# Designs tried in a protein design chat: VH-VL binders against NAD kinase (nadK). Part 138

Target 1, 268 residues: NAD kinase (nadK), of Syntrophomonas wolfei subsp. wolfei (q0aze0)
Amino acid sequence: MKIILVNNRFKENTEKKAQEIAGQLSALNVEVIIDNGLDEPYAGTVDFIMVLGGDGTMLRAARRYGQRAIPVLGVNMGTVGFLSNIEINELAEYLPLILREEYSLEARMMLEVAVFQQQSLLTRVFCLNELLLRSNSPRMLSFALEISGQKLEPYRGDGLIVSTTTGSTAYSLSAGGPIADPQLDAFIVTPVASHIINKRPLVVSPEREISLHLLEEREAIIGIDGQIKMDFGAENRVLIKRAPHPLLMVNLKAKPFFTSIDRSLQRQ
Key: E = the ipSAE of ESMFold2; O = the ipSAE of OpenDDE; V2 = 0.75 times the mean of E and O plus 0.25 times the DockQ between their complexes.

## First folded at step 9 (VH-VL)

Design R14 (from H5 with heavy chain L101R; framework fv_patritumab; at its last look DockQ between E and O 0.89; V2 from the best seeds 0.75)
Fold by OpenDDE, look of step 11:
Structure R14 (fold): chain C 268 residues (1-268), chain A 121 residues (1-121), chain B 113 residues (1-113)
Amino acid sequence: as target 1 above (268 residues)
Amino acid sequence: QVQLQQWGAGLLKPSETLSLTCAVYGGSFSGYYWSWIRQPPGKGLEWIGEIYHEGSTNYNPSLKSRVTISVETSKNQFSLKLSSVTAADTAVYYCAREGFRHWSPYGMDVWGRGTLVTVSS
Amino acid sequence: DIEMTQSPDSLAVSLGERATINCRSSQSVLYSSFNKNYLAWYQQNPGQPPKLLIYWASTRESGVPDRFSGSGSGTDFTLTISSLQAEDVAVYYCQQYYTTPRTFGQGTKVEIK
């Protein structure tokens, strides 16, 4: 068995724990690769990915490895989040199950985000939560939204979020988007401070494609999962699709979503 | 290792249609742009066009009216058709893959061996 | 279209000496968000397809010898062979992949003096 441990190099506690776990796994004749984000993603074949940290670390892991259809386990290290399945102090208990591959998987839809420059692909990324289009100034943006070739009325506002159902409890929620069952595949299109006060979020089939472009000669920002930032101008177009592969999240421990979200909302 | 094999007729008469096919072996067809490039004898390289595995295409404006690139996903193949050929279309034609790294294209990293197409009366 | 212009058209260099090829684009091929130049260098031997040498203006492709290096940003780029070897005799092309259509320089023939 070969396992990748994903942690955050800027968090000393996760680095230390990754080293400890690596030692333990090595003692069990498991090959271990540690990915702290410094280098490029490991290109070789692996059997399992263990993410040590919070939701941010999981999002990074998903972008780096999600397209490879590898089981990904979130191990929480004292943070509040929705993407971890077990706690770090529970790892020892569940390790035998992991090694025996006795676990269930939950498929989570990811986004495929492609950014173009004059029909030339600049970048294509997969992400677990959302794409954000946002003004980089105090002024509102004017932009066009197309869904499967259907042109909606121009949007005016601070921006727009296109989120997965997984991402529905992230920034989309803060922007007034609906909470979605993570077992459902769908796009959630949430306006950010629209000049139309009653502009409602859209729930869109994962079979459709979403296209965005600016209607003015202004600069905007594209954000991916709150971690990647790109400049976005009038010459750019973004195309959003369902990723060809879902993230396979390991489910070792039952974690009721609706109970968890209710608890989380009460804490805010 | 990814390899591209290409084939098609190498001798054409003026006004005929050039037809070439490129097959992908040893790697994924999905997730890449696939290009056709030509090189007249003793001259430089000209990009003809590209096709994504899903079928979206981009063509060189200089050739757009005569060029059609298509895919056959079930066979991991893509093809080039160039209509109304003239002597100016005599060239070695290459199929190539535009590689992907760091979430972006980074160049043509895999090439076919090339096919000489001669247009002569 | 982005026009690519190389200089010189041909270059004769003694074995072991440095060879320098320049490439200029008619507009910037720098994507500021990633701080990456969408520029590649290729080597082509007679009867062979081009081979990718350098991408992102300065990153060597796997298997490419250390004597090859790329530099530059925006519109001006340089391919350098620090110590020319016999096997380096070839035609070299720069290429932008920032916009469509993809465009190549006219090529530079490198020979041994």
Scores: ipSAE 0.733, ipTM 0.876, lowest interface PAE 0.8, mean pLDDT 94
Fold by ESMFold2, look of step 11:
Structure R14 (fold): chain C 268 residues (1-268), chain A 121 residues (1-121), chain B 113 residues (1-113)
Amino acid sequence: as target 1 above (268 residues)
Amino acid sequence: QVQLQQWGAGLLKPSETLSLTCAVYGGSFSGYYWSWIRQPPGKGLEWIGEIYHEGSTNYNPSLKSRVTISVETSKNQFSLKLSSVTAADTAVYYCAREGFRHWSPYGMDVWGRGTLVTVSS
Amino acid sequence: DIEMTQSPDSLAVSLGERATINCRSSQSVLYSSFNKNYLAWYQQNPGQPPKLLIYWASTRESGVPDRFSGSGSGTDFTLTISSLQAEDVAVYYCQQYYTTPRTFGQGTKVEIK
């Protein structure tokens, strides 16, 4: 059995704890790969991914490994978030279940984001929460949104968020989008500081293709999960689709979404 | 190990349509651009066009009016049609994969063996 | 269209000596957001398809000998063979994949003197 331990090298406790856990797993004849964010993603076959940390570390793990259909367990290391399943002090209790593969999986939709210069692919990135299109200056953007070939009336404002339901409690919420049940598959399209008063957030079928491009020469940014930033200009276009594979989140301990909403939001 | 096998008619008369097929073995078809490139005898390489696994295409503007690239995803195959050929279209035709890693394209990392297509005078 | 120009068109180098091939693009092929030059080098032996040697201007493809190296950024690039071997006799092409159409240099034939 081979497991990846994902941690954040900028948090000293997670790096030391990852080494401790790797030692425990090695004693059980489990091969362990540590991913602290420094190296390229491990390319070989892996049976399980354990994320040590908060939502940010989970977002990076999803971006790196989410398309491989590998079970991913979020282990909270102190800061409560939406994407952990168990606490670090509970890991020893649940480890036998992990090794016997006695857990359920919850699928979480991801976005596939492709950025083009005209027709040429510049990059393709996957994300768990959202894509943000925003102005990179005090000036507003004028931009076009197309949904499965249907051109909506132009947008004008600071930008736009295209979120998954998992991302509904992140930036989309702050911009006025709804809280969505993460068991649903959908795009949530939330304008950011729109000058067009009738541009309401949209909930869109995951089977749609979403395209964005600027209508005027402006400097803009594409942000991915708040962690990746890409320049975006008048010669660029971005295409957003449901990613081929969802993130497969491990469920060892019941964590009811709706009864925990206030608690989780208050602690962020 | 990803391999590309290509086939099609190698001898054509002027005004006919060139038709070649490339099949992908030993790897994923999805997530990649698939390209056709040609090389006239004793000359350099010319990119003809590409297709993404879902069917979107980009063509060399010099050939765009005559070229069609298509995909049959269920068979892991993609095809080239070049209409109204002349002697100037005589070349070795290659299929290739544009490699992709770490969020970025990185050039054509897998090539077919090539098919010589000769257009008679 | 980004035009790719190689120099020289051909060169002869003594066995064990250094071979240097230059490639110039008419426009930058640097994707600044990721600091990657979308520039590749290929080797083509007689009767064979091209083989990828170098990508992102300086990254060696797996299985390519250490004597091959790439350098440069933006518009000017170099392929270096530090110690030419008999099996390195081939035609070498640079290629940009920053824009469509994808374009290749005209090729550089490398021979043993």
Scores: ipSAE 0.682, ipTM 0.863, lowest interface PAE 1.6, mean pLDDT 90
Fold by ESMFold2-Fast, scan of step 9:
Structure R14 (fold): chain C 268 residues (1-268), chain A 121 residues (1-121), chain B 113 residues (1-113)
Amino acid sequence: as target 1 above (268 residues)
Amino acid sequence: QVQLQQWGAGLLKPSETLSLTCAVYGGSFSGYYWSWIRQPPGKGLEWIGEIYHEGSTNYNPSLKSRVTISVETSKNQFSLKLSSVTAADTAVYYCAREGFRHWSPYGMDVWGRGTLVTVSS
Amino acid sequence: DIEMTQSPDSLAVSLGERATINCRSSQSVLYSSFNKNYLAWYQQNPGQPPKLLIYWASTRESGVPDRFSGSGSGTDFTLTISSLQAEDVAVYYCQQYYTTPRTFGQGTKVEIK
């Protein structure tokens, strides 16, 4: 068995804990590859991915490895989040189940985001939560949104979010988008501070293809999962569609989505 | 590990249509741009065009009116047709994959062996 | 279109000595968001297809000897062979992949003195 151990190199003592866990796994004849985010993703075949950290570390792991159809387990090492399944102090208890492959999987859709310079592909990234198009200056954006070839009336405002259902509780929520059951597959399209009062969030089929481009020369940014920023200008266009593979999240214990989100909203 | 095998007619008369096919073995066909590049004898490399696995194409503007690249995803194959050939189209024709990793393209990482196409009366 | 210009057209270098090839693009091929120059170097031996040596201007392809290195950013790029070996006699091409059409330099022929 070969496991990738993904950790957040910027968290207190995280790398030392990752080495400790790697040693424990090696003692059980498990080959461990550590990914602390500094190098390119491991290119070899692996059987399992264990993510040590919070939601941010899981988002990074999903972008790097989510398209390989490999089980991914979130192990929380600090503040409780939505994407971890067990706590670090529970790992020893659940490790025998992991090694025997005695767990269920939950499929979470991902976005495929392709940015073009005219007709040339500049980058293709995958993400679990959302793409954010936003202005990088006090001036609002004017931009075109197309859904499966259907050209909508121009948008004017600070930007737009295209989110997965998993991302419905992230930036889309802050911008007025709906809370979605993460077991549903859908795109949520949420305007950011739209100048046009009747622009509402849209919930569309995940089989739709969404494209965006600027109608005026402005300084804009495409954000991916709140972690990657890319310059976006009038010569660029972005194409968003369902990623070929969902992220396969490991369920070792029940995690009640609805009670967790309800509790989170009451604390705000 | 990934291997490209190419074939097609090597001898053409002016005004005929060149047809070449490239088959992909040992790796994923999906997720990549697949290109055709030619090289006249003793000269440099000229990019003809590319196709994404789902069929989207980009062509060299100098050849666009004569070039069609198509894909047959079920067979992991892509093909080049170049119409109205002249002696200027005599070249070795290569198929190639544009590599892609860490969210970025990185150049042509896998090449076919080349097919010499001679156009003569 | 982005035009790629190499210098020199041909280069004769003694075995074990340094060979340097330059490449200039007519516009920047730097994708600033990821700090990657969309510039590759290829080696072509007689009768063979080109072989990728360097990509993102300075990253060496797997299996390529460490005597090959790439440098530069934006519009000016250099391929260096630190200690020329007999098997390095070939034509070298730079190529940009920032825009379509993809464009190649005219090539530099490297020969032994």
Scores: ipSAE 0.755, ipTM 0.886, lowest interface PAE 1.2, mean pLDDT 91
ESMFold2 (binder alone), look of step 11: mean pLDDT 94; pTM 0.959

Design R4 (from H5 with heavy chain H53D; framework fv_patritumab)
Fold by ESMFold2-Fast, scan of step 9:
Structure R4 (fold): chain C 268 residues (1-268), chain A 121 residues (1-121), chain B 113 residues (1-113)
Amino acid sequence: as target 1 above (268 residues)
Amino acid sequence: QVQLQQWGAGLLKPSETLSLTCAVYGGSFSGYYWSWIRQPPGKGLEWIGEIYDEGSTNYNPSLKSRVTISVETSKNQFSLKLSSVTAADTAVYYCAREGFLHWSPYGMDVWGRGTLVTVSS
Amino acid sequence: DIEMTQSPDSLAVSLGERATINCRSSQSVLYSSFNKNYLAWYQQNPGQPPKLLIYWASTRESGVPDRFSGSGSGTDFTLTISSLQAEDVAVYYCQQYYTTPRTFGQGTKVEIK
């Protein structure tokens, strides 16, 4: 058995804990690869991915490994979040179940984001929560949105979010989008500070293709899960589709989505 | 280890259509751009065009009116057709894969052996 | 279209000596967001297809000897062979993949003195 331990090198306690857990797994004849975010993703085959940290670390793991159809377990290390399943102090209790593959899997849709320089592919990235198009200056953007070839009226404002249902509780929520059941597959398209009074969030089929491009020369960025920033100008086009594979999240312990979000919203 | 095997007619008369096929073995066909590049005898390399597995194409503008690249995903192959050939189209024709790693393209990492195409009366 | 220009057209270097080839693009091929220059170097031996040596301007392809190195950013790039071997006699091409059409330099022929 080969496991990737994903942690955040910039948090000293997580690096120490990752080494401790790697030692425990090695004692059980498990080969361990540590991914602390500095190197490129591990290219070899693995059987399981264990994410040590908060939602941010899980988002990075999903982007790097989510398309490989490998079980991914979120282990929380103190930060309250939606993407972890167990707490670090529970890991020893659940480790035998992990090694015996005694768990269920929950599929979460992901986005495929392709950025083109005119007709040339510059990059293709995956994400679990959302793509954010926004101005990187105080000036508003003017941009075109197409959904499966249907050209909508131009948008004018600070930007647009294209979110998965998992991302419905992240930046889309802050911008006025709906809370979506993560068991549903859908794109949520939420405008950011639109100057057009009646622009509403849209909920669309995950089979649709979404295309964005600027209508004026502006400095803009594409943000991926709040972690990657990509330059976006008038010669660029972004194409957003449902990713080929969902993230396979390990479920060892029931975590009720609606009571969790309700409690989170009441705490402000 | 990915290998490209190419074939097609090597001798043509002016005005005929060149047809070449490239088959992909030993690796994934999906997720890559597949290209055709040519090289006239004693000259440099000229990119003809590319195709993605779902069928979208980009062509060299200088050849666009004469070039068609198509894909047969079920057979892991892609093909080049170049119409109205002249002596200037005499060249070795290569198929190649554009590599993709760490969210970025990185150049032509796998090449076919080449097919010499001669256009003469 | 981005035009690629190499210099020199041909180069004669003694065995064990340094060979340097330059490549200039008419427009920047730097993708700033990822700090990657979309530029590759190829080696072509007579009768064979080109072989990828260097990508992202300075990353060596697997299996390529460490005497080969690439440098530069934006529009000006260099391929260096630190200690020329007999098997390095070939034509070398730079190529950009920032835009379509993909474009190659005219080639530099490297020969032994």
Scores: ipSAE 0.750, ipTM 0.889, lowest interface PAE 1.3, mean pLDDT 90

Design R5 (from H5 with heavy chain Y106F; framework fv_patritumab)
Fold by ESMFold2-Fast, scan of step 9:
Structure R5 (fold): chain C 268 residues (1-268), chain A 121 residues (1-121), chain B 113 residues (1-113)
Amino acid sequence: as target 1 above (268 residues)
Amino acid sequence: QVQLQQWGAGLLKPSETLSLTCAVYGGSFSGYYWSWIRQPPGKGLEWIGEIYHEGSTNYNPSLKSRVTISVETSKNQFSLKLSSVTAADTAVYYCAREGFLHWSPFGMDVWGRGTLVTVSS
Amino acid sequence: DIEMTQSPDSLAVSLGERATINCRSSQSVLYSSFNKNYLAWYQQNPGQPPKLLIYWASTRESGVPDRFSGSGSGTDFTLTISSLQAEDVAVYYCQQYYTTPRTFGQGTKVEIK
């Protein structure tokens, strides 16, 4: 058995804990590859991915490894998150189940985001939560939105979010989008501070293609999962599709999504 | 180990249509742009065009009116058709994959052997 | 279209000496968001397809000897062979992949002096 252990070297105590866990797994004849975010993703075949950290570390793991159809387990290391399944102090209890492959998998859709310069592909990234198009200056954007070749009336405002259902509780929620059951596959298209009245969030089939381009020269950026930033200008176009593979999240214990989000909203 | 195998008729008369096929073995066909490049005898490399695994194409503007690239995904193949050939189309024709790593293209990392196409009356 | 120009057209270098090839693009091929230059170098031996040596202007492809190095950014690029070996006799091409059409330099022939 070969496991990738994903951690964040820059967070205090996580590197030492990752080494401790790697040693424990090695003693059980498990080969461990550590990914602390500094090097290229591991290119070889692996059986399992264990993510040590918060939601941000899970989002990075999803972008790096989510398209390989390998089980991914989120292990929380102190702060409560939405993408972890067990706590670090529970790992010893659940480790025998992991090694015997006694767990269920939950599929979470991902976005495929392709940015073009004219007709040339500049970049293609995958993400678990959302793409954000936003102005990088105080000026509003004017942009075109197409859904499966259907051209909508132009948008004016600060930007637009295209989110997965997993991302419905992230930036899309802050911008007024709906809370979506993560068991559903859909795109959620949420305007950011639209100047045009009656621009509402849209819930769209995950089989649709969404494209965006600027209608006038502006400073804009494309944000991916709140972690990657790409410049976006009038000669660029972005195409958003359902990614070829969902993220396969390991489910070792039940997480009550609706009661968790309800409690979170009351505390804010 | 990804390999490209190419085939097609190598001897043509002026006005005929060139038809070449490239098959992908030992790796994923999906997720890549697949290209055709040609090289006339003693000259440099000229990019003809590319196709994404699901059928989207980009063509060299100088050849666009005569060129068609297509995919047959069930066979992991892509093909080049170049119509109305002349002696100026005599060249070695290569198929190639544009590599992609870390969110970015990185050039043509896998090439076919090449097919010599001669156009003569 | 982005025009790629190489210099020199041909180069004779003694075995073990340094070979330097230059490539200039008519506009920038730097994708600033990721700090990557969309420029590649290829080696072509007679009768064979081109072989990728360097990508993103300075990254060596797997299996390429460390005597090959690439440098430059934006519009001006250099391929260096630090100690020419007999097997390095070939034609070398630079290529941009920032826009379509993809374009190549005219080639530089490297031969032993």
Scores: ipSAE 0.702, ipTM 0.864, lowest interface PAE 1.3, mean pLDDT 90

Design R6 (from H5 with heavy chain E50Q; framework fv_patritumab)
Fold by ESMFold2-Fast, scan of step 9:
Structure R6 (fold): chain C 268 residues (1-268), chain A 121 residues (1-121), chain B 113 residues (1-113)
Amino acid sequence: as target 1 above (268 residues)
Amino acid sequence: QVQLQQWGAGLLKPSETLSLTCAVYGGSFSGYYWSWIRQPPGKGLEWIGQIYHEGSTNYNPSLKSRVTISVETSKNQFSLKLSSVTAADTAVYYCAREGFLHWSPYGMDVWGRGTLVTVSS
Amino acid sequence: DIEMTQSPDSLAVSLGERATINCRSSQSVLYSSFNKNYLAWYQQNPGQPPKLLIYWASTRESGVPDRFSGSGSGTDFTLTISSLQAEDVAVYYCQQYYTTPRTFGQGTKVEIK
């Protein structure tokens, strides 16, 4: 068995904990690869991915490895979040179940984001939460939204979010989008500070293709999971669709999504 | 391990339409650009075009008026049609995948074995 | 279109000696946002399809021996074989994938001296 341990390179405690866990797994004849984000993602075949950290570390792991159809377990290191399943102090209790593959998998849809210049593909990225299109200047954007070949009336405002249901509690929520059950597969399309009356969030089939382009030359950016930024201009087009593979999240214990989000909203 | 299997008619007369098919096995068809490249006997490589799994195409401008690339997603295959062939179209034709890794494309990482197409009267 | 020019057209090198192939693009192939040069090198043996050796100008494809290395940035690139083996006798091509159409160099034939 080969396991990747993903940790946050900016948290020294997680590096020490990753080394401790690697030693424990090695003693059980498990080969361990540590990914602290400094190098390119490990290219070899692996059986399991363990993410040590908060939601940000899980988002990074999902972008790096989510398309490989490998089980991914989020292990919380003390930060409250939605993407971890167990706490670090519970790992020893659950490790025998992990090694015997005695767990269930929850599939979480991901976005495939393809950015074009003219007809040439510039880059393709995957993400778990959302794509954000926003202005990079004080000027509002004018942009076109097309859903499966259907051209909507132009948008005017600060931008647009295209989110998975997992991402419904991230940027989309802050922009007025609905809270979605992450067990559902859907795109949530949420305007950011629209200047057009009655532009509402849309919930659409995950089989839809969504395209965006600017109608005027403006400085804009595309943001991915709040962690990657790309320049976006009038010569660019972005195509968003369901990624070929969902992220396979490991469930070792019941996660109380609805009570967690309800509590979070009361504290704000 | 991803494998590409290609087939099609190997002998054509001038003015006919070349038709080749490439099938993808052992890996994901979705999320990639699938390409056709040709190589005349004793010459170098010429890129013909590419198709994204959902059907968006890019063609070599020198061939654009004669080339159509299409996908059959239910079968995990894509096809090349080149109309109005001449002796200049005699070549080995390859299908290939343009690799994608770590946020960006990289070269053609998986290739079919090639199909020799001869155009003669 | 980005034109790719290789030099030399052919190269004869003794076994165990270094082989160097150059490739020039008519425009920069550096994607600055990711600091990656969209340039690949291929090896083609007679009767076989090309095999990817190097991508992003300097990253070695899985399974490719470490005697193969790529270098360069922007418009000028080099493929180096540090110690030529008999199985390295082949035609080598550079290719850009920064824009469509994708374009290849004309090829460099590597032979034993």
Scores: ipSAE 0.000, ipTM 0.436, lowest interface PAE 13.2, mean pLDDT 86

Design R7 (from H5 with heavy chain E50T; framework fv_patritumab)
Fold by ESMFold2-Fast, scan of step 9:
Structure R7 (fold): chain C 268 residues (1-268), chain A 121 residues (1-121), chain B 113 residues (1-113)
Amino acid sequence: as target 1 above (268 residues)
Amino acid sequence: QVQLQQWGAGLLKPSETLSLTCAVYGGSFSGYYWSWIRQPPGKGLEWIGTIYHEGSTNYNPSLKSRVTISVETSKNQFSLKLSSVTAADTAVYYCAREGFLHWSPYGMDVWGRGTLVTVSS
Amino acid sequence: DIEMTQSPDSLAVSLGERATINCRSSQSVLYSSFNKNYLAWYQQNPGQPPKLLIYWASTRESGVPDRFSGSGSGTDFTLTISSLQAEDVAVYYCQQYYTTPRTFGQGTKVEIK
């Protein structure tokens, strides 16, 4: 068995834990590839991906490896989050199940984001939570939203979020979007501080294509999962659609989504 | 303090196989990358390859067909074999550890003393 | 492969004077998401293995004297010895660890003038 260990480069304790876990796995005849983000993603075939860290580390792992249809397990390293399944101190208990492939998988949809300049593709990225279009100055944006070729009335405001159901509890929630069952596949389209009073969040089929472009020249950015930023101008267009493959998340332990989110929302 | 002790045959004839071993004392062998670097007389440093404690390797492409690095985790040792040697392989050979801090490598922080290998007829 | 080029090949500096060594990489070694340059500097005294002086282009290794400093980013890097001491007579190497294969500069020999 070959496993990729994805770790968080910002914490010394997590690096030491990653090395300890790699040693434990190697002692069990598991081939380990460590991905700390320095090089390009590992290009070879692997059987399993273990993510050591919080939600941010899982989002990075999903962008790097989520399209390969490989089981991905989130192992929490002490930060509170929604994307991990087990805690680091539980790993030894669950490791035999991992090695025997005795677990279930939950498919989580991902976004495919393509940014164009004129007719040329500038970049294509994948993400688990959301794309954010936002003004990069105090000036309000004016922009066009098209859903499967249907042109909506222009938007005016600070921006727009296009989210997966997994991302419904991230930026979209803060902007007034609904909480979505992550077992559903849907795009959630949430306006950010809209100046037009009747612009409501939209829940649309994941088979739809969403297109965004600016109607006036403004300083704007496209944000991906809160981790990647790209400049976005009037000559640019972004196309968002369902990614070809979902992220396959490993379930070793029942983690009740609604109870977790309810508890989180009661706390400030 | 982590120390690296290295040993092996220093005199070889052309076509023979170079074999060097490096042992790690005073610290953990597991969880680190272990490297071999060589330095021909009067020349600079050339990276040969690196092994992770579980056996995964990366080799310098110019040497890949002749190089094997292996590990004996139970003895805290790693070894270099270089086959089909020629006079061009005459060099001081160093073993080293690539250090890690703040989740990134930061260079080779612990070095062996070096082994002079001479290839002559 | 990333090629590392140092300049000069050798330099002679009087005791107490500043010594400056340059290193260029054929492509960027800056990991921009962390603002870290994966570049190290080593000192090699005659008959001894290399000793790590500087890593991440500008961070001094523990125990290295303050007179040693590193600077630069991306593809252009400098090692500075602010006040050369007799024990600083050595060959200095830059190295990138951004990709495999790991590559070294050709070395700069520092001598007393």
Scores: ipSAE 0.000, ipTM 0.379, lowest interface PAE 19.2, mean pLDDT 85

